VH-VL binders against q20498r280to473. Designs and how they scored, part 7

Target 1, 194 residues: q20498r280to473
Amino acid sequence: LELTDLYMRTGKKVPVIVEKCCASIEDQGIVTGIYRQCGIQSNIQRLRAKFDSGAEPDLHEFGQRDIYSVSSLLKQYFRQLPNPLFTYQAYPKLIEAFEKEDSLSEKVESLRFSLETMPEAHYRTAKFLMEHLTRLCKSKSLTDMTSKNLAIVWSPNLFRPPPTLNGADTHLLSGLNVHTAICDFFIENSESLF

## First folded at step 19 (VH-VL)

Design k1
Fold by ESMFold2, fold request of step 24:
Structure k1 (fold): chain C 194 residues (1-194), chain A 120 residues (1-120), chain B 107 residues (1-107)
Amino acid sequence: as target 1 above (194 residues)
Amino acid sequence: QVQLQQWGAGLLKPSETLSLTCAVYGGSFSGYYWNWIRQPPGKGLEWIGEIDHSGSTNSNPSLKSRVTLSLDTSKNQFSLKLRSVTAADTAVYYCARTRDKVSDDWFDYWGQGTLVTVSS
Amino acid sequence: EIVLTQSPATLSLSPGERATLSCRASQSVRSYLAWYQQKPGQAPRLLIYDASNRATGIPARFSGSGSGTDFTLTISSLEPEDFAVYYCQQHFDWPFTFGQGTNLEIK
């Protein structure tokens, strides 16, 4: 289910799974390697099944026994979106804005403009997630997760080149380095971008 | 107190289907995973699979292609079918319970066991 | 799959002695390890879960310790009823697996 469709069904601009998982991680997930370490596969699949059924899983319990299952599920949620968080439509504009602008202020302004073209559910969820990751960076001494470390593990789940670009221009627009770099920039500059 | 009572045919010929049923007494059926575990004579234990009250299953990859787990919610019973048995499937089969709690996959209650012998 | 290796295969002791049984996992299971006792003709009986938590009704002479890959079951002073086969089981992830057993025999 696309983010815009979920918003239309529920009236909530940020998905419940995103809100609950981020809150759980901020409460119980200030631990070594959060988002880098994988949870236990059975816990991840059972947690996913609980959310898919519309149940309200006890994330405090998951956080006590296997917080990495909560963080792993959240990454999977974004990876499995039909239209990625940073939409196919916005993708080329975001990459161009990031690569072409030389000054920080011009880069922020150009990226902000491109981000604001996304559907409201995507924009609001992106804002929510990036602000969450920015807050986690305050705890890097406890987690060993810098903004760059978070960007490495998060960018594959947030950016996906449009199918036609994948076929036509893979070396320019699909490099993992550029996705990581722009994700790191978003985490470091979320207050000015959103 | 929770009690698990199991039954089914104990003598099979090769290629037949093993079929066992376990009934749950003295407790809630929901909030748990219901498991099958087997033990060949004189050997260790092998987890076969689990089913929850909604009918969702997970089974040992080594057996998955031959295993069917099912539930009868009206009777608080769950069942194991193992297709195409051979002599290697000769074992005592147990039903057992785990809590539906995070990482609580330890077996607190067991059925009495059923010896299933596959002849040749 | 996670392989559990128990040692020794057979342990011969007398009542009143201390028994120490080992279980080693092929990879970390954190603290998600259980111990069972099995007597001939009976189903296994849960003794310990989460490496060190005694199950309900289990006497205080049974204790468990360890984390990661190395685990120990200790019976502080053996009673005649303690002579049985003991299995460890990881409850970390699918497929759940058991050790091959340690036979605790009366000397």
Scores: ipSAE 0.754, ipTM 0.899, lowest interface PAE 0.9, mean pLDDT 92
Fold by ESMFold2 at other seeds, fold request of step 24:
Structure k1 (fold): chain C 194 residues (1-194), chain A 120 residues (1-120), chain B 107 residues (1-107)
Amino acid sequence: as target 1 above (194 residues)
Amino acid sequence: QVQLQQWGAGLLKPSETLSLTCAVYGGSFSGYYWNWIRQPPGKGLEWIGEIDHSGSTNSNPSLKSRVTLSLDTSKNQFSLKLRSVTAADTAVYYCARTRDKVSDDWFDYWGQGTLVTVSS
Amino acid sequence: EIVLTQSPATLSLSPGERATLSCRASQSVRSYLAWYQQKPGQAPRLLIYDASNRATGIPARFSGSGSGTDFTLTISSLEPEDFAVYYCQQHFDWPFTFGQGTNLEIK
């Protein structure tokens, strides 16, 4: 389900699964390689099924036995969105703003403007997630996950180029590098951007 | 005290469908995974699959194309069907329970077993 | 699929001796390993879960240890009723798999 549709159905701008998983990871997920390490597949699938049924899964127990299943599920949720978190529509503007401006202040201003064009559900969920990742960076000595490490594992789940008739391997390689760079920038500057 | 009691036909011809049922007494049916495990004579154990209270199933990939797991929550029963049997499917079949707790997929209660023989 | 290899295949000992049974996994199962005892004509009996936790009603002479890929079941002083087949089982991920067994027999 698209984020805007979920917002209209529930009245919540940030999905419950996102709120609950981020809270669980901040509580029990300050561990080596959070978001890099993969959870146990049976735990991921069972946890997903509990959320899909409307049940309230015991995330404390998941955090004690396999916290990586919580982080894996959260990444999977974003990867499977029909419109990516930062949307197909905002994607070209965000990339252009990031690449063209070389002054930090102008880059932040341009990106902030482009982010504010996204639908409310996308904007609020992006704010929530980036602030979560910014807070996690404060624990890098315990997790071994810097903002760059988080950007590497998160950017494929957050940015997807619009479908094109003439996509090319060279463009995809360049796009993947910039996706990590812009994601890292968002994590490092979330307070100024949102 | 929780007890698992199982039944079904013990002698089959090749190509028939194995069908076993397990009933749960003395405990809750919800909050657990209900499993089937088999043991060929003189050999080790093989997990067949599981089903939960909601009807969600997972099966051993080696058997998945031939396995159907089902449940009847009103009777506290769950069932195994294994299609297109051969002599290689001759085994003692057990039903067993696991708790619906994270990474607790160890089997605490077992049925007494049903020998199923597939003739040649 | 996670393959569990048990050794030795047969262990011949006398009552009062210490038994040490090994289980090796083809990849890490963290601590998610269980041990079972099976006597002829009976269903398996759970002994140990989570590598080292005794199931309820299991005598203290049974202990488990190990993590990752290498696990051990120890019986500190064998009783006559301990001569049976022992299986390890990983409860890490689907499909759940068992070792092929160690036959603990009386010398």
Scores: ipSAE 0.771, ipTM 0.906, lowest interface PAE 0.8, mean pLDDT 91

## First folded at step 22 (VH-VL)

Design s4
Fold by ESMFold2, last read:
Structure s4 (fold): chain C 194 residues (1-194), chain A 120 residues (1-120), chain B 107 residues (1-107)
Amino acid sequence: as target 1 above (194 residues)
Amino acid sequence: QVQLQQWGAGLLKPSETLSLTCAVYGGSFSGYYWNWIRQPPGKGLEWIGEIDHSGSTNSNPSLKSRVTLSLDTSKNQFSLKLRSVTAADTAVYYCARTREKVSEDWFDYWGQGTLVTVSS
Amino acid sequence: EIVLTQSPATLSLSPGERATLSCRASQSVRSYLAWYQQKPGQAPRLLIYDASNRATGIPARFSGSGSGTDFTLTISSLEPEDFAVYYCQQHFDWPFTFGQGTNLEIK
């Protein structure tokens, strides 16, 4: 389900699965390789089914026995969005703002403007997720996950280049190479961007 | 005291469909995964698949194309169908329970077993 | 699929002796390993879960240990009723798999 449609159905700008999983990971997921290590597949699928049914899964139990299933499910959730978290519509603006501006201040300002063009549900969920990842970076000595490491594993789940229709094919591979760099920048600068 | 009691036809010809039913007594049907496990004569155990109270199933990939698991909540029963049987499907078939808890997929209660023989 | 290899295939001992049964997994299953006893004509009986926890009603002479890929079931002093086939089972991930068994027989 698209994020704006979910917001219209529930009245919540940040999906429950995102809120609960982030909280669980901050509570029990300060462990080696969080978001890099994969959870047990049966646990991931069963947890997903519980969220899909509207049940209230016991994330403390998952955190005790397989916290990597919680982090894996959260990445999977974003990967499967019909419109990525950083929407197809905002994608060219975000790429342009990141690559074009030389000054840090101008880059932040341009990215802020582009981020604010996203639908409210996308904006609020992006803010929530990036701030979560920023807080998690403070624990890199325990997790071995720097902002760059998190960006490597997260960017494929957050950015997809738009279909060929309104984009220049000549820069598609360039855009893909920049996804990690933009994601890292968002994690490092979330307070100023959102 | 929880008890699993199973039944079904014990003698089949090749290409027929194996059909077994397991009834749950003395306990809740909700809160568990309900499993089928088989054991060819003189050999080890093979997990066939599971079903939960919502009807969601997961099956061993080696058998998945031939397996159907189903549930009758009103009777606290669950069933196995295995299509297109061959002599290789001759085994004792067990129903078994696992708790619906994270990574607790050990089988704490078992049915009595049903020998299903597929003629060669 | 996670393959469990049990050793030895057959263990011949007398009542009163200590039995040590091994189970090795093809990849880490953390501590998610169970042990079962099976006598002829009967369903398996759960002995140990989570590598080391005795199931309800299992005598204290049965103990489990290990983690990762290497696991052991120990029977500290064999009783006549302990001669049976023993299986390990990983409860780590689908498909759940069993070892091929260790036949514990009377010498």
Scores: ipSAE 0.762, ipTM 0.900, lowest interface PAE 0.8, mean pLDDT 91
Fold by ESMFold2 at other seeds, last read:
Structure s4 (fold): chain C 194 residues (1-194), chain A 120 residues (1-120), chain B 107 residues (1-107)
Amino acid sequence: as target 1 above (194 residues)
Amino acid sequence: QVQLQQWGAGLLKPSETLSLTCAVYGGSFSGYYWNWIRQPPGKGLEWIGEIDHSGSTNSNPSLKSRVTLSLDTSKNQFSLKLRSVTAADTAVYYCARTREKVSEDWFDYWGQGTLVTVSS
Amino acid sequence: EIVLTQSPATLSLSPGERATLSCRASQSVRSYLAWYQQKPGQAPRLLIYDASNRATGIPARFSGSGSGTDFTLTISSLEPEDFAVYYCQQHFDWPFTFGQGTNLEIK
């Protein structure tokens, strides 16, 4: 389900799955390789089914036995969004703002403007997720996950070029490197961007 | 306290459908996965599949195309159907319980077992 | 699928001796391994879960150890009732699988 449609159905600007998974990871997921290491497939699929049914799964239990299933599910949730978190519509503007601006302050201002063009559900969820990842970076000595490492594993789940862009795989490879860089920038600068 | 009692036909011809039922006494039906496990004579154990109280199932890929799991929550019963049996399906079949907890898929209670023989 | 290999296939011992049974997984199952005892004509009986935790009502002479791929069931001093077949089972991921068994027989 599209994020704006979910917001209209529930009245919540940030999906419950996102809020609960982020809280669980901050509570029990300060562990080596969080977001890099994959959870047990049966746990991931069972947890997904609980959220899909509208149940409120006990994430403390998952955190005790397989916290990586919580982090794996959260990445999967964003990967499967019909319109990515950083929407198809905002994507060209975000890439241009990131690549064209030379000074930090101008880059932040241009990116902030482009981010604010997203629908409110996308904006609020992006703010929530980036702030979560920024807080998680404070624990890199325990997790071995720097902002760059988080950006590497997160950017494929957050950005997709619009289908109307040329389908050349060589062009997409260039864009994939930029996706990691812009994601890393968002994590490092979330306070100024949102 | 909890008891699993199983029943069904013990003698089948090739191509018939194996059908077994397990009733749960002395406990809650919700909060658990309900499993079928089989053991060919003189051999080891093979997990067949599981069903939860909502009707969601997961089955061993080796048997998935032939397996149907079902439940009747009003009677605290769950059932196995295995289609198109052959002599290779001759085994003692057990129903068993796992707790619906994360990574707690050990079988704490077992039915008494039902020998199903498929004639040649 | 995760293959569990038990050794030895048959272990011949006398009452009062110590039994050591091995289970090796084809990939890491972390600590998610269980042990069962089975006597002729009976369903398996859960002995150990999470590699080392005794199930309710299991005598203290049974203990489990190991993690990752290598696991051991130990019976510190065999009683006559302990002669049976023993199975390990991974409870790590679908499909859940069992070892082929170790037959513990009286010498």
Scores: ipSAE 0.775, ipTM 0.907, lowest interface PAE 0.7, mean pLDDT 92
Fold by ESMFold2, fold request of step 24:
Structure s4 (fold): chain C 194 residues (1-194), chain A 120 residues (1-120), chain B 107 residues (1-107)
Amino acid sequence: as target 1 above (194 residues)
Amino acid sequence: QVQLQQWGAGLLKPSETLSLTCAVYGGSFSGYYWNWIRQPPGKGLEWIGEIDHSGSTNSNPSLKSRVTLSLDTSKNQFSLKLRSVTAADTAVYYCARTREKVSEDWFDYWGQGTLVTVSS
Amino acid sequence: EIVLTQSPATLSLSPGERATLSCRASQSVRSYLAWYQQKPGQAPRLLIYDASNRATGIPARFSGSGSGTDFTLTISSLEPEDFAVYYCQQHFDWPFTFGQGTNLEIK
């Protein structure tokens, strides 16, 4: 389900699964390699089934036994969105804004403008997620996850080039590198960007 | 006190379908995964698969194409069907319970076992 | 699939002796390992779960230890009823798997 459609159906600008998983990770997920390490496959699939059924799973129990299943599911949720968190429509402008400007203040200003063009559900959810990741960086001595480490594992789940690309492998390779860089920038500068 | 009682035909010919049923007494049917495990004569144990109260199943990839797991919540029963059997499927078959909790997939209660022999 | 390798295949001891049984996993299962006892003609009996927790009704002479890939079951002083086959089982991920067993036999 597309984020704007979910917002229209529920009245909530940030999906419940995103809110609950982020809260669980901030509570029980200050552990080595959070978001980098993969959860147990049976736990991930069982947890997904609980959310898909509309049940409210016990995330405290998952956090005690396999918090990596919670973090793995959250990344999977974003990866499977029909329109990525940073929408296909905003993607070219975000990439251009990031690559064009060399100064920090000019990058922030240009990116702010481009981010504000996204639908409200995407904007609010992006703000929520980036602020979550920024807070998580404060615990890097416990997790071994810097903003760069988080950007490496998160960017593939947040950015997809629009389908209009002809599948040129050269463009896809360069896009992967810039996705990590822009994601890292978002994590480091979320207060200024959102 | 929970007890699992199982039954089904013990003699089969090749290509037939193995069919076993397990009934649960003295406990709740919901809140658990219901499992089948087999043990060929003189050999170790092999997990076949699980089913939960909602009817969701997961099975051993080595057997998945031949396994059907089902349940009857009104009777507190669950069943195994294994189609296209061969002599390699000769084993004692057990039903067993695991708690429906995170990473608690140990088998705390077992049925009495049913020897199924497939003629060669 | 996670392969569990038990050693020794056969352990011959007398009542009163200490038994130590080994289980090695092909990859880390964290602490999600269980141990079972099985006597001829009977279903397996759960002894240990989560590597070191005794199941209800299991005597204190049974203990488990280990994490990751290497696990042991210890019986501190063997009783006559302890001579049986012992299996380890990982409860880490699908498909759940068992070791091939250690036959603990009377000398």
Scores: ipSAE 0.768, ipTM 0.905, lowest interface PAE 0.7, mean pLDDT 91
Fold by ESMFold2 at other seeds, fold request of step 24:
Structure s4 (fold): chain C 194 residues (1-194), chain A 120 residues (1-120), chain B 107 residues (1-107)
Amino acid sequence: as target 1 above (194 residues)
Amino acid sequence: QVQLQQWGAGLLKPSETLSLTCAVYGGSFSGYYWNWIRQPPGKGLEWIGEIDHSGSTNSNPSLKSRVTLSLDTSKNQFSLKLRSVTAADTAVYYCARTREKVSEDWFDYWGQGTLVTVSS
Amino acid sequence: EIVLTQSPATLSLSPGERATLSCRASQSVRSYLAWYQQKPGQAPRLLIYDASNRATGIPARFSGSGSGTDFTLTISSLEPEDFAVYYCQQHFDWPFTFGQGTNLEIK
């Protein structure tokens, strides 16, 4: 389900699965390689089924036995969104703002403007997720996950080039390294961007 | 004390459908995965699949195309159907329980076993 | 699929001796490994779960150890009723799989 549709149906700006998984990871997921290590597939699928049924799964139990299933499910949730978190519509402007602006101040201002054009559900969920990742970076001595490491594992789940982008634009805009770089920038600068 | 009792036809012809049922006595039906496991004569054990109280199933990929698992919550029963059997499906079939807890997929209670023989 | 390889295939010992049975997984299963005993004409009986925890009613002479890929079941002093086939089973991920068994037989 698209994020805006979910928001309209539930009245919640941030999906319950995102809120609960982030809270679980901040509580029990300050562990080596969080978001880098993959959870056990059966645990991931069973956890997803519980969320899909509207149940409230016991995330403390998952944290005790396989916290990586919680982090894996959260990444999968974002990867499977019909419109990515950083929407197809905002994607060209976000990439352009990040690549063209030379000064930090101008880059922040331009990105902030482009982020604010996203639908409310996307904006609020992006704010929530980036702030979560920023807080997690404070524990990098325990997790071995710097902002760059988090960006490497998160960016494929957050950005997709629009399917209607012309071939030449796809060449310019489709670099995998730019997605990591902009994600790292968002994690490092979430306070000023959102 | 929890007890699993199983039944079904023990002699089949090739291409028929194997059908077994397991009833749960002396305990809760919800909060567990209900499993089928088979053992060909003189050989080891093979997990067939699981079903939970909600009816969600997962099956061994080696058998998935032929396996149907089902549930009757009103009777605390669960069933296995294995389509298009051959002599290779001759085995003792067991029902078994696992707790619906994270990574606790050990089988703590087993049915008595049912020998199913496929002629050929 | 996670393959479990048990060794030895057959272990011939006398009552009172110590038995050591091995199980090796084709990839890490962390500590999610169980052991079962099976006697002729009976369903398997759970002995050990989570690599080292004895199931209810299992005598203290049974102990399990190991993690990752290498696991051991130890019977400290064999009783006559301990001669049976033993299976390891990973409870790590679908499909759940069993080792091929170790036949513990009387010498």
Scores: ipSAE 0.764, ipTM 0.903, lowest interface PAE 0.8, mean pLDDT 91

